# Designs tried in a protein design chat: VHH binders against o75319. Part 123

Target 1, 181 residues: o75319
Amino acid sequence: GNHIPERWKDYLPVGQRMPGTRFIAFKVPLQKSFEKKLAPEECFSPLDLFNKIREQNEELGLIIDLTYTQRYYKPEDLPETVPYLKIFTVGHQVPDDETIFKFKHAVNGFLKENKDNDKLIGVHCTHGLNRTGYLICRYLIDVEGVRPDDAIELFNRCRGHCLERQNYIEDLQNGPIRKNW

## First folded at step 9 (VHH)

Design A20 (framework vhh_4orz_3)
Fold by ESMFold2-Fast, scan of step 9:
Structure A20 (fold): chain B 181 residues (1-181), chain A 119 residues (1-119)
Amino acid sequence: as target 1 above (181 residues)
Amino acid sequence: EVQLVESGGGLVQAGGSLRLFCAASGFTFDDYYMAWLRQAPGKRREWVALITSGGETDYADSVKDRFTISRDNAKNTVSLQMNSLKPEDTAIYFCARQDWDYSEGFDYWGQGTQVTVSS
């Protein structure tokens, strides 16, 4: 299926690095087959992603793809120098503990192996908003001890769009800390 | 309150046709992608057809060229025209609103309408 994801054009392609962290969030890149349905200024391919990151004087060291599909782009569309991790994450509902555990392990592993550089962890779902924002904020709260409201505010400001799912926000603010670590 | 109500199901002979309707209420219908899914006895629910807010359509390979999805934004209705029906098309057919943020998921479903195709 080559239909454009719902509301995909409404969102900024790439946010800014979240200060004090190694995270940067973006919406899903779309491979060339989608471009016939997009104006030139709306295109956001895997190549466009890396160009936009470089324009911010940043460098990706890992991409975590949270989408529940592989129709948007293939890992082979990415530079071989950047590791790609797929975590099939069911949206709408709060990500389960197993998904949260996988995300935390990937982030912790990356940070341990990249202590000598300043490379970023790029995280995306379809819009780089709800699943992306939830998992990044959950990590900051559970692992780094950031206050929930501060984590959410930081994500919203840097992404340029606010987390919209009330159940995600509620879980971040009042839910239990997940201690698989 | 979001509500989706299917109609048009029934019994039909192989090779026949049926048209399913879904009446939507409680949301801005024209802003959402709409879909039809089906569930045969003892099987998982499978996606059949999708229509975007812009009217673009997409289909599962099993129904391509036989089924046509359409929408009427003035009436808040999505329809599925089913031609050349086969016994394997027997299922409960569900109208669903695509989750805008989770494109592989659906956030609201109708109760379903039974389609039975006899050989």
Scores: ipSAE 0.651, ipTM 0.814, lowest interface PAE 1.3, mean pLDDT 93
Fold by OpenDDE, second read of step 10:
Formats: structure tokens, C-alpha cells, sequence
Structure A20 (fold): chain B 181 residues (1-181), chain A 119 residues (1-119)
């Protein structure tokens, strides 16, 4: 279906780069078929994503798509120069250890291969908030040793919206560290 | 038009088994989680089992290890295998859908099928 995701319009399209990291979060861009259901100012396509990133004087080096569907846009809608990685992530529960590991592995691989540049890891789910925020924070906490509250605050500030799901917040604050290998 | 049609309910003795079926139509089946809900007399409707398009499953504690939810994306069907049934499982069972990215509730369910477990 081509229904606009619930509350999708309520969120800023693109956040800011997280200082000290290569992460930037954004909501899911929508392919052209969704435009007829949106006001012009509400439209946010894959092309719009790259334009907005460029406006911030940044460049995407990787897109990690955490949505659990493929209906929003096609990888073919993205520039060929930017790798696309799909990690199917359920939207209403804390990601499992396998999902967390996949995310961490992807990030670490990117960082290893992109030491000579400053390209960003773009991460999105549907709203670019809860799943996205959890996995980014999980990485910062588990891999970079950041204090959970600091990670959450940093993400919230940069995304322009706060994590909403208490189960995610609770797991980040009080949950166990997940294996990095 | 969205349709969810449940079948397979009936009367069964405690310890017995029953298999429920749901036929879905009128929407892109793969875009939704599918679930079974149930409502016992005088009780609130409760979630029983959930399955993703990829086959991942979740269960309420009360039915875990006894019930198995499955789906056939090619046929747009969902099933619920119920084993070791208890009188407490007596309820109207509903087939329901949930959008992949929507966290709030189920947006559509069928008319339900009656399951009665006798002592």
C-alpha cells in the first residue's frame, strides 16, 4: 500500500550530524507514488534527502534502512555511489541481539573502510526516531563506552525529537551490554 | 474491501487440539503483521499470537509452547494451531492485522470464531 505512515508528517525530515560520530538520522523518504497524498512542503523523497544532507555540508557514505517493509522507496531511487543496507527491524520491540550485531557490524565495517573521509552513516526507520535512536545509542553505549543518558540526550538533540518508547529507553539505561562480536 | 474471515472453531475437550484458519483479502498481505486475538466472556480482548511476514513469532505467556501461529503469504492465510487446550482458552478468536511500522494496536479484525474447551 501507499498509505502515508502514521505520524510521519510530525517529524523533521533530517536531523543533524551527531557530534563526535559519523551518524545522522532521518525519517523514511517516500517514493514518488506517495507525493499525491502530500502537500508540496510535506514531500520528502530520496532526492530530497540528499539535497538536505548537502545543505548541511555533509555527504552520506552509507544508508542503513531499519524499516520492516520495502514499500516506501527502492534502493534504485538512491544514487549508485551510496551503499544501501537493509536491516529488517521490528518496530514495536527492542531489537534482538542479532539485529544489534548486524547494525554494529555494518557500522564498524563502514568506519574501517572510510577512515580517509568524513562521509556519514545515514540511519532511518519509519520516523527515524525509536528504532533508529535505539540502535545508534546501543552502538555508542556498547562500542564507544558512552554513558546511556549522554547517548540518548545526544541523539534526541541532534534528531530534534526525543525517543518515545519506554522499553527502548529502559533497555538503553538499564539493559545489559550486548556482544560486539 | 479488507476482509478477514476466521474458521476452524468448535467444541473440544480439555487437552485436545484445534486449528484455526484465517483468510485475508482486500489488502497487501505482506505489509502487515498478522495476529490472533481472543475475548472470553466478561473479559477484555487480549492478544494471543503475532507473526511477521518473515515468519518471526511472538506469543502471550498464557499460550506459549501450546499455540503456534503460522502464515502462508502465497495464499494470504494465517493459522493458529492450538494444543493442550484448557477451559481457560474458551473465547471468541479473532484474526487481526497490524501494519509493519505502526506500533499502535490492530486496525482490523474479523468476526471471530468460537472456541469452547470443556472440562
Amino acid sequence: as target 1 above (181 residues)
Amino acid sequence: EVQLVESGGGLVQAGGSLRLFCAASGFTFDDYYMAWLRQAPGKRREWVALITSGGETDYADSVKDRFTISRDNAKNTVSLQMNSLKPEDTAIYFCARQDWDYSEGFDYWGQGTQVTVSS
Scores: ipSAE 0.185, ipTM 0.571, lowest interface PAE 1.4, mean pLDDT 93

Design A21 (framework vhh_4orz_3)
Fold by OpenDDE, second read of step 10:
Structure A21 (fold): chain B 181 residues (1-181), chain A 119 residues (1-119)
Amino acid sequence: as target 1 above (181 residues)
Amino acid sequence: EVQLVESGGGLVQAGGSLRLFCAASGFTFDDYVMAWLRQAPGKRREWVALITSGGETDYADSVKDRFTISRDNAKNTVSLQMNSLKPEDTAIYFCARQDWDYSEGFDYWGQGTQVTVSS
């Protein structure tokens, strides 16, 4: 159904661009059918997402959707000019190597194809925090060689919320580097 | 209204087979992982098998290679083929759903169907 995700209203809709990267994180936008369950100021639609990005003087070049459902919004709700990539990612558990690889591959592909612009990679899960933060940090650590604590701090600061799940944090800090295929 | 209705339970002899069915309604079926749980007398409820919308399966060690879970997304049904049944498999079996997006655990299950395996 179209029930509002738990605690969805507690998180900022859109974070800030992560300096030195092309990443920006946000919570899942909700299609129009959800609006009747929200106060006007709580609404965050796909259209609202793009408006907020524009307010930051940024432009999305890719959206990576990490939610494990398709009930929140449809790709058709997005502008045709912005590619949409779905990577079904299970919540609460550390993403598996295949998921990590898919994410890294998508990011690297985007960066290769978008060297001539400054468009952003928008990444979201349900809250745009734990799964989103883990995969972004995993990329920064494994591919860019960033120190784990620095990656986590950067993400937290820019997202406006801190990673909450200890298993994600622990894996980022002490877990093995995953293969970069 | 979310509904999960189990059927197919009954009495069977050890070594026999039984197939359970579950009819789901009231929600987007393919958005959820479907599972079978069971509760034996005096024991806690335990998961037995699960199947993702994409058809990936997992089984408890106690039923692996004996039970097979399947689903039909077009009909909103999930089934459990139980072979080589043992008295230890005697329990109430529940059809359950799990949201792997942001929920933990199983959030809905049916009334259950009794499976009794005689020695």
Scores: ipSAE 0.071, ipTM 0.511, lowest interface PAE 2.2, mean pLDDT 93
Fold by ESMFold2-Fast, scan of step 9:
Structure A21 (fold): chain B 181 residues (1-181), chain A 119 residues (1-119)
Amino acid sequence: as target 1 above (181 residues)
Amino acid sequence: EVQLVESGGGLVQAGGSLRLFCAASGFTFDDYVMAWLRQAPGKRREWVALITSGGETDYADSVKDRFTISRDNAKNTVSLQMNSLKPEDTAIYFCARQDWDYSEGFDYWGQGTQVTVSS
């Protein structure tokens, strides 16, 4: 399947680091086979991802891929020095507790292993928006004690796009804290 | 109220052709990816073809070069031209609307139209 994901061109490739955290969000990189369908300025390959993060004077230490597909790029397209974690996350519905706990465990493990550096956790789904924003905000709320509205505002500002799924926003604001991370 | 209504199914001999239609209503049709999926007797539903809002198409390996998906945005219709039909193409064919953000999921489905291919 080499079709470009719907609305993918409408979103900024990479957001900014979320201040006070190790998170950076981006839309899914597309491997070279997609480039024939894109203008040069629209291309966003795995290489382009690392170049854009380097341009922000940041460095990735982990990529968490939330897409429910492997058609966009291969883990082998990433530098061997950057760990890659796949969490198959069903969209549309609020991620289930198992998915939330997997995400929290991955983040906590990274932070323990990287206390002596400032490397970032890169998180993406297809657009780097709804599933990505939900799981990052859920982590900030449940683990770091951030107020829901503050977490959402921080994500929206740094991503450059607002969370759009009302059921995700509602769960973040009023849903239960998922403990036992 | 989103509705998808399929038509054009029927009985055809191997090597024959059929054209399926899907009439869509209740949403801004030209903003959405539309797809066809099928379910053979006793099997899980499988994806067959899709067409993006911009008109880009994609096909499952089992049907590429035989099936053609198209859309008419003025009529809110998506169609599937099926050529060189095989007995293994026998299935109920469903029209579906893709979720805009979750590209691997479909949020609305038609009731399906039966296609039977005899040897």
Scores: ipSAE 0.594, ipTM 0.803, lowest interface PAE 1.6, mean pLDDT 93

Design A22 (framework vhh_4orz_3)
Fold by ESMFold2-Fast, scan of step 9:
Structure A22 (fold): chain B 181 residues (1-181), chain A 119 residues (1-119)
Amino acid sequence: as target 1 above (181 residues)
Amino acid sequence: EVQLVESGGGLVQAGGSLRLFCAASGFSFDDYSMAWLRQAPGKRREWVALITSGGETDYADSVKDRFTISRDNAKNTVSLQMNSLKPEDTAIYFCARQDWDYSEGFDYWGQGTQVTVSS
């Protein structure tokens, strides 16, 4: 599949680091084969991702890819020095407990191994919005004890776009804490 | 309410052609990618073709150069022109709307239309 995902152009490529955390969210990078379908200012390759993060004076230490496909880019398109983790996450529905558990374990492991540096955890789905925002906020609420509305507001501000999927927002605000790490 | 209604299925001989239609209602058709998927007996459902809101098309390797997806936004229809049909194309063909956020998923489906290709 070489088509540009629906609404992908509507979203900023990369958000800002979420202050007080190690998270940065972005939309899915698209490998070079997609570039003929994009204007120069619309391109967002894996290389472009790292350039934009460097422009913010940040450094990635881990990428977590939540898309349910491998068509957009390959792990080999990323610098060898940055670990890549794929968590195939079904969208539309709220991520299941197994997916939440995998995400929390990956984040906890990264933080333990990177206590002596300021490297970031980069998280993306297709748009870097709903699945991405849900799992980051779920981590902040369940593990860091952040109030749900504060987590959502922080994500929205730093991503530059608000979580749009109402069932995700409702689960974050009113759903149970998942103690499955 | 969202409704997708397929038509145009039938029995054809190998090498023949069929055109499938999907009539959509109950949503802003122009804002969604639309797709055709198929399910053969004893097989899982597989994606066949997709057309984005902007008219970009994509196809499964098994149908490239034989099938053409198109849309008519004035009539809220998506169609699939199937040429050089093979017995392996025998399946129920479903029209689907792509989820507005989860690009690998579909949130609404038609009931399907049967296509049978004889050898």
Scores: ipSAE 0.719, ipTM 0.859, lowest interface PAE 1.2, mean pLDDT 94
Fold by OpenDDE, second read of step 10:
Structure A22 (fold): chain B 181 residues (1-181), chain A 119 residues (1-119)
Amino acid sequence: as target 1 above (181 residues)
Amino acid sequence: EVQLVESGGGLVQAGGSLRLFCAASGFSFDDYSMAWLRQAPGKRREWVALITSGGETDYADSVKDRFTISRDNAKNTVSLQMNSLKPEDTAIYFCARQDWDYSEGFDYWGQGTQVTVSS
């Protein structure tokens, strides 16, 4: 079906680039079939995503999709020039080690292959907040050695919304470092 | 009305195999990701396997390489092939429709089917 995700309208469509990183977070773009259920100003399509990124004088080099559903948009809705990566990430629970590893591996691979440009890693789940924020922060903490509170604050500030899930926050602040393999 | 009906559960010895089935009705089946969840006694419900509408699959680490989820869109069914079963796999298994429009991530699930693995 074409139901609008719960609370989807409450979140800014696109955040800001996180300074010192290649990350930018956004909520899930919705394909055209959803537009009939939205006011014009609420619409956020794959095309709108790229337009908004361009307005920030940025360019996406990779999209990491953390959702489990394919009903929101299709990879074919994206420009062919931007790689699309699906990483299944269960909601409401701290991602497992495999998910964390997959994310880190994807990010590291991108950075290795894109040293000659400044293209961004676009990360989204449904709202582009909790799962997205956790994995980005987890990467910053585990791989870049950033203090947990600093990582969280940076993400929140740039996304324009704060991480909401206490289990995610607590794990980031007090949880063990995950293997980077 | 959305309905999910699980079947195939039972008693099996450790190392054995079991295949669970789920019959779905009341919705456009091929538009949804489907999952198997399980709840062991005294434990929280956990996801076990997921298959997207496009056929992509994912598994919990605990069941990876042992369990296989599949779907038949023509029959509106989801299956879970369970191999190399362990006592730790003992639980009620639920077929669930995944919908991230809901905060829970799943909006419908069946009554479940009991799987018991004896040591």
Scores: ipSAE 0.040, ipTM 0.396, lowest interface PAE 3.1, mean pLDDT 92

Design A23 (framework vhh_4orz_3)
Fold by ESMFold2-Fast, scan of step 9:
Structure A23 (fold): chain B 181 residues (1-181), chain A 119 residues (1-119)
Amino acid sequence: as target 1 above (181 residues)
Amino acid sequence: EVQLVESGGGLVQAGGSLRLFCAASGFDFDDYSMAWLRQAPGKRREWVALITSGGETDYADSVKDRFTISRDNAKNTVSLQMNSLKPEDTAIYFCARQDWDYSEGFDYWGQGTQVTVSS
């Protein structure tokens, strides 16, 4: 089956661009086979994602998929012009240093190659909240020097939902800066 | 409503075998990883075996080569075949639902089924 992820309907499909950054967060898009379990207003396909990004006068240049599954949509459902990167990230634990490094490396590479445009890095997990918010905030803290509470507040405001996992929040606020890369 | 109901536990002599069953209902079973965990008296729950939605399996070192986890998606069941049982396998065995993609890990548990292995 085409099981709708638990609590997926509770979250806004797409947040706002995080001002001063190239990040935008969203929940996982669901391919057409999931639509029979959704009301029309609940649908959020890959096509819907790109339509909502355009409605904000933004353009995606990279999608980073943090889900620990490939069942929600296929990379082939995305426009060919937008690179797709999969980083399998376990949902119940603070991402390990290897995962954090992969995320930072991907973001740094995108920014270096996209100096001449204003395209966004779209980041999602299942709900676009805990893993997504953790890795974006971790990048802002470790690489951009943003204060932890400011990074969290910015993410929460722009996503429209607050980070829920206390272990993630605690690591962001009090954990070590991950300098290895 | 999500329900996980274990069965198949009992008393068995060392070296014997038991097969545990877990009947799942109230969710799309084939979309989730399923696991067996156990809790011996006075100890914390420990993971024993996992089977992914795709059918891949993993085992704790203590049970590797003795236990086999399997699933039947048409019947919404997950099973644990336990061979070469040892007294130290004595525990309450729990069926659990897991989706590594969710923030919570194991989110639903059954009531458990008692396995007692005599020396």
Scores: ipSAE 0.016, ipTM 0.288, lowest interface PAE 5.8, mean pLDDT 88

Design A24 (framework vhh_4orz_3)
Fold by OpenDDE, second read of step 10:
Structure A24 (fold): chain B 181 residues (1-181), chain A 119 residues (1-119)
Amino acid sequence: as target 1 above (181 residues)
Amino acid sequence: EVQLVESGGGLVQAGGSLRLFCAASGFRFDDYSMAWLRQAPGKRREWVALITSGGETDYADSVKDRFTISRDNAKNTVSLQMNSLKPEDTAIYFCARQDWDYSEGFDYWGQGTQVTVSS
């Protein structure tokens, strides 16, 4: 069905580019069929996503979708010029090593192929917060060598919301580094 | 009323195979991703496999390449083919409807079917 995700309205649609990175986080855009359940100011479609990104004088070069569902929008709703990658990521639990690896691999691949531009990696789950924040921070910590607290603070500040899940935070702060290959 | 009914569980020897079935009713089956979960004694419930409405599949690392999830939309059924079973696979297996609009990610699941793998 076309149910609005729980608490979806509570979160800012799009965060800010994370300084020193190519990441930007946002909540899941919803296809047109959801609009009838939303006030006009609450609507956030794939089109709205790109408009908001442009308003920030940025450009998306890749979208990584971490949701497990296909009900929210279709890849066909996105511009053909922006590649779409689905990484099924279960909620509420720390992503497994395979998921982490897939994410890192995708990011590294993008960076290698996009050295000549400044396009962003857009990452979202349902709320664009917990799963999204964990994987971005995991990348910064494991690959870029960023201090866990710094990574978390940077993400929170740029997203406009703080990571909520204690298991994610704990794993980022005290968990082992995951392999990068 | 949403109903999920699991079947196919039983006792099997290590290295053996088992096929689980789930019959779904009371909702538009084609619109939902379906999953298999399992709960071993003394452990938390964990997801095992997922199949989207479009037929895409995902698996837990622990069962990857051994288990295969499939669905039949004409019959409103989800299946889990389990090969190369291990004692560690012993658990109650649940069929679940995925709905990420809910905090748990799943809004309905059945009563479960017991799978026991002997060494």
Scores: ipSAE 0.036, ipTM 0.475, lowest interface PAE 2.4, mean pLDDT 93
Fold by ESMFold2-Fast, scan of step 9:
Structure A24 (fold): chain B 181 residues (1-181), chain A 119 residues (1-119)
Amino acid sequence: as target 1 above (181 residues)
Amino acid sequence: EVQLVESGGGLVQAGGSLRLFCAASGFRFDDYSMAWLRQAPGKRREWVALITSGGETDYADSVKDRFTISRDNAKNTVSLQMNSLKPEDTAIYFCARQDWDYSEGFDYWGQGTQVTVSS
């Protein structure tokens, strides 16, 4: 399928770097085949993503793609110098422990290998909101010891949109810390 | 209380046509993408057609150029026009509401309507 995802146009393409972290969140980039369905100002291709990151004086060192599809863009649409990691994440439900573990492992590995630079970890799902915000906040809470409400507020402010799934918010605020990996 | 109710299924000979209807209630219909999926005996449920809130359509390769999905927002109805039907189109057809955030998922389903295509 090449239809534009529902509500995709409603969200800002790229948020701001989350201060004190290496995270930046964005909505899914759409490859050239989608552009005939978009006005010029609505286009957000992989190239547009990198241009917008550079406009913020930032540089991506890793992209983590949480979508449960490969239809939006291909890894080869990204610069060869930026690692791409696919974590197929089922939406609607809170991400399972295996998915959380994979995300944490990828982030920890990146940080260890990039301690001598300031490159960012770019994270996206379809809208760069619920799955994206959940996993980033879960990392901050479980690994960095950030208070749940502070993590959520930081994400919301920097993304420019608030987490909308109540079950995700509830799990972040009151759910168990996943520490066994 | 979200409800989706399908109608229009039946028996038809190969090469014939059928039109399915889905009546939706209990939510802001205009704000959601709607879809048709089908399940044949012994097979996994597969996506057939989708129409976005803005009216953009998309189809599985197996039904492209034969099926047409449409919506009537004034009546909260989704329709599927099925032309050039084949025996392999025999299945229970389900109307579904797409999850707004998880585009590969569906959060509400109808009970389904049977379509049988004879050789």
Scores: ipSAE 0.727, ipTM 0.861, lowest interface PAE 1.1, mean pLDDT 94

Design A25 (framework vhh_4orz_3)
Fold by OpenDDE, second read of step 10:
Structure A25 (fold): chain B 181 residues (1-181), chain A 119 residues (1-119)
Amino acid sequence: as target 1 above (181 residues)
Amino acid sequence: EVQLVESGGGLVQAGGSLRLFCAASGFTFDDYSMAWLRQAPGKRREWVALISSGGETDYADSVKDRFTISRDNAKNTVSLQMNSLKPEDTAIYFCARQDWDYSEGFDYWGQGTQVTVSS
C-alpha cells in the first residue's frame, strides 16, 4: 500500500552535512504514488531529495537505504550516477554486528574510492533518525574514535532532530565497540 | 481484509524439528516484510525471525542457526523451519506483517499456533 509512514511528516526532510564527515541524513523519500496523500509542501520525492541537497551546495555520492521495506521508492527513481546500497535494517532494536559491519564496510569503501571528491554519503531509514543516527554514530565512535556524546550531539544538531530511542543512545554511550573487520 | 493464518504447531521432543506455515491474504504480499513472533508463558512477545520483501533474513540470537524463515511469494506463504528445538522455544508463534508505517513495527498478526517442546 501507499500509507504514509507514521510521523513521517514531523521530520525535516533533509539534514545538514555533518562537519568533519561525509555524512548527511534524511528521511525516506516517497515515490510519486504517495503524493496524492500529501499536501504539496509535504511532498518529498527522490527528485526533491536531490534538489534539496543541491540547494545546500552539496552532491550525493552514495545513498545507503536502511529501511526494511522496498515500498517507499525504487532505485530506478534515483539518478544513475548515484550508487544505491540497501542494508535491510530492523527497526526499534540495536542493529546486529553484521548490519554494523555492512554499514562500516560500505562507508569505508566509499571513502576509499572517493578521496578525490567531496561527495556525500546520504543515509536514511524511515525517518532518517534512529537507525540512521545509530549507525552513523556507531561509525564515528568505532572507526573515527569520536566520543559517544560528541557523535550523538553532532548528529542531532545536523539532522535537526534528536535520537529518540533510549536503547540506541545507551548502546552508543555505554555499549561495546564493535569489530571493524 | 488482511488475514494471516498460522499452522504447523504441535508437541515435539527436545532436539526435534517443526515447520510452521503462514498463509497470507488481503494485501500485496511481496511488498511487505514478514516475521515470526512468539510469546512464551509469562513473557512478552518477542520477534523470532524476519524476512524482507527482498528476501533478506534476520534472526533473534536465541534462534540463530536453528531456525530458518522463508517465503513463497507465488503462494503468499511464510514458513519457519525450526530445528534443534529446546524447551525454551515453547510458545505461541505468530505470523506477522511488518509495516514501518506503524510505530509498533507490525500491523497484523494471526491467532498464533502453539509450539510445545518437551524435555
Scores: ipSAE 0.043, ipTM 0.386, lowest interface PAE 3.6, mean pLDDT 92
Fold by ESMFold2-Fast, scan of step 9:
Structure A25 (fold): chain B 181 residues (1-181), chain A 119 residues (1-119)
Amino acid sequence: as target 1 above (181 residues)
Amino acid sequence: EVQLVESGGGLVQAGGSLRLFCAASGFTFDDYSMAWLRQAPGKRREWVALISSGGETDYADSVKDRFTISRDNAKNTVSLQMNSLKPEDTAIYFCARQDWDYSEGFDYWGQGTQVTVSS
């Protein structure tokens, strides 16, 4: 399929940088072939993503794509200067420990290599909400020692939309810290 | 309580037609993509057709131009018109609701309806 994801139009394309972190969350960009199904105001291509980031006076240094598909856009649609990482993340259920470890490893590696700049880690799933919010909050809780409620509030405020999956929220609030490194 | 109930399955000769129906209840039907998947004996479940909330359709290559998915939002039903049926179409056909946030997953399923195509 080339169909627009359900409810994709309901969500803000790009959130704001999460203060005190290098994270910014957004919904999946859609390649040019989707644009004939969208009004001009609804378009959010890879190019539109970079334009919106620049409008916030920010710069992307890494994109982490959590979708379980490659049909929405190709890595080749991104500037060559920005690394792209695919982590196939199963939705609906809480991400497994292997997925959490891959995300943590990628973030830690980026931060180590980018100490001398202020570039952002852009994270997205389909809506930039549940899988995206879970993994960012999981990192903040497990690695940065942020209180679960504070991590969730920070993500919700900066994304402009609240995490919707109750099982994800419950795991963040009451689940175990994952010490897989 | 989400429920999906399939009907319309049966036995048909090769080259014949069947129309499957799925009655949905317990949710705002208009807001979800609906799909048909099938499972033949000894094989994995495979996706057949999808219809979005906006009426956009998509089909597996194996059924393209033979099957047509449609929906009636007033009646909370999704239908699959199956034409030019082949023995290889023999399977249990499942109605499913697509997960809104995880487009590759389905969060609710019906019990299925058997379709048997004789040679």
Scores: ipSAE 0.634, ipTM 0.803, lowest interface PAE 1.3, mean pLDDT 93

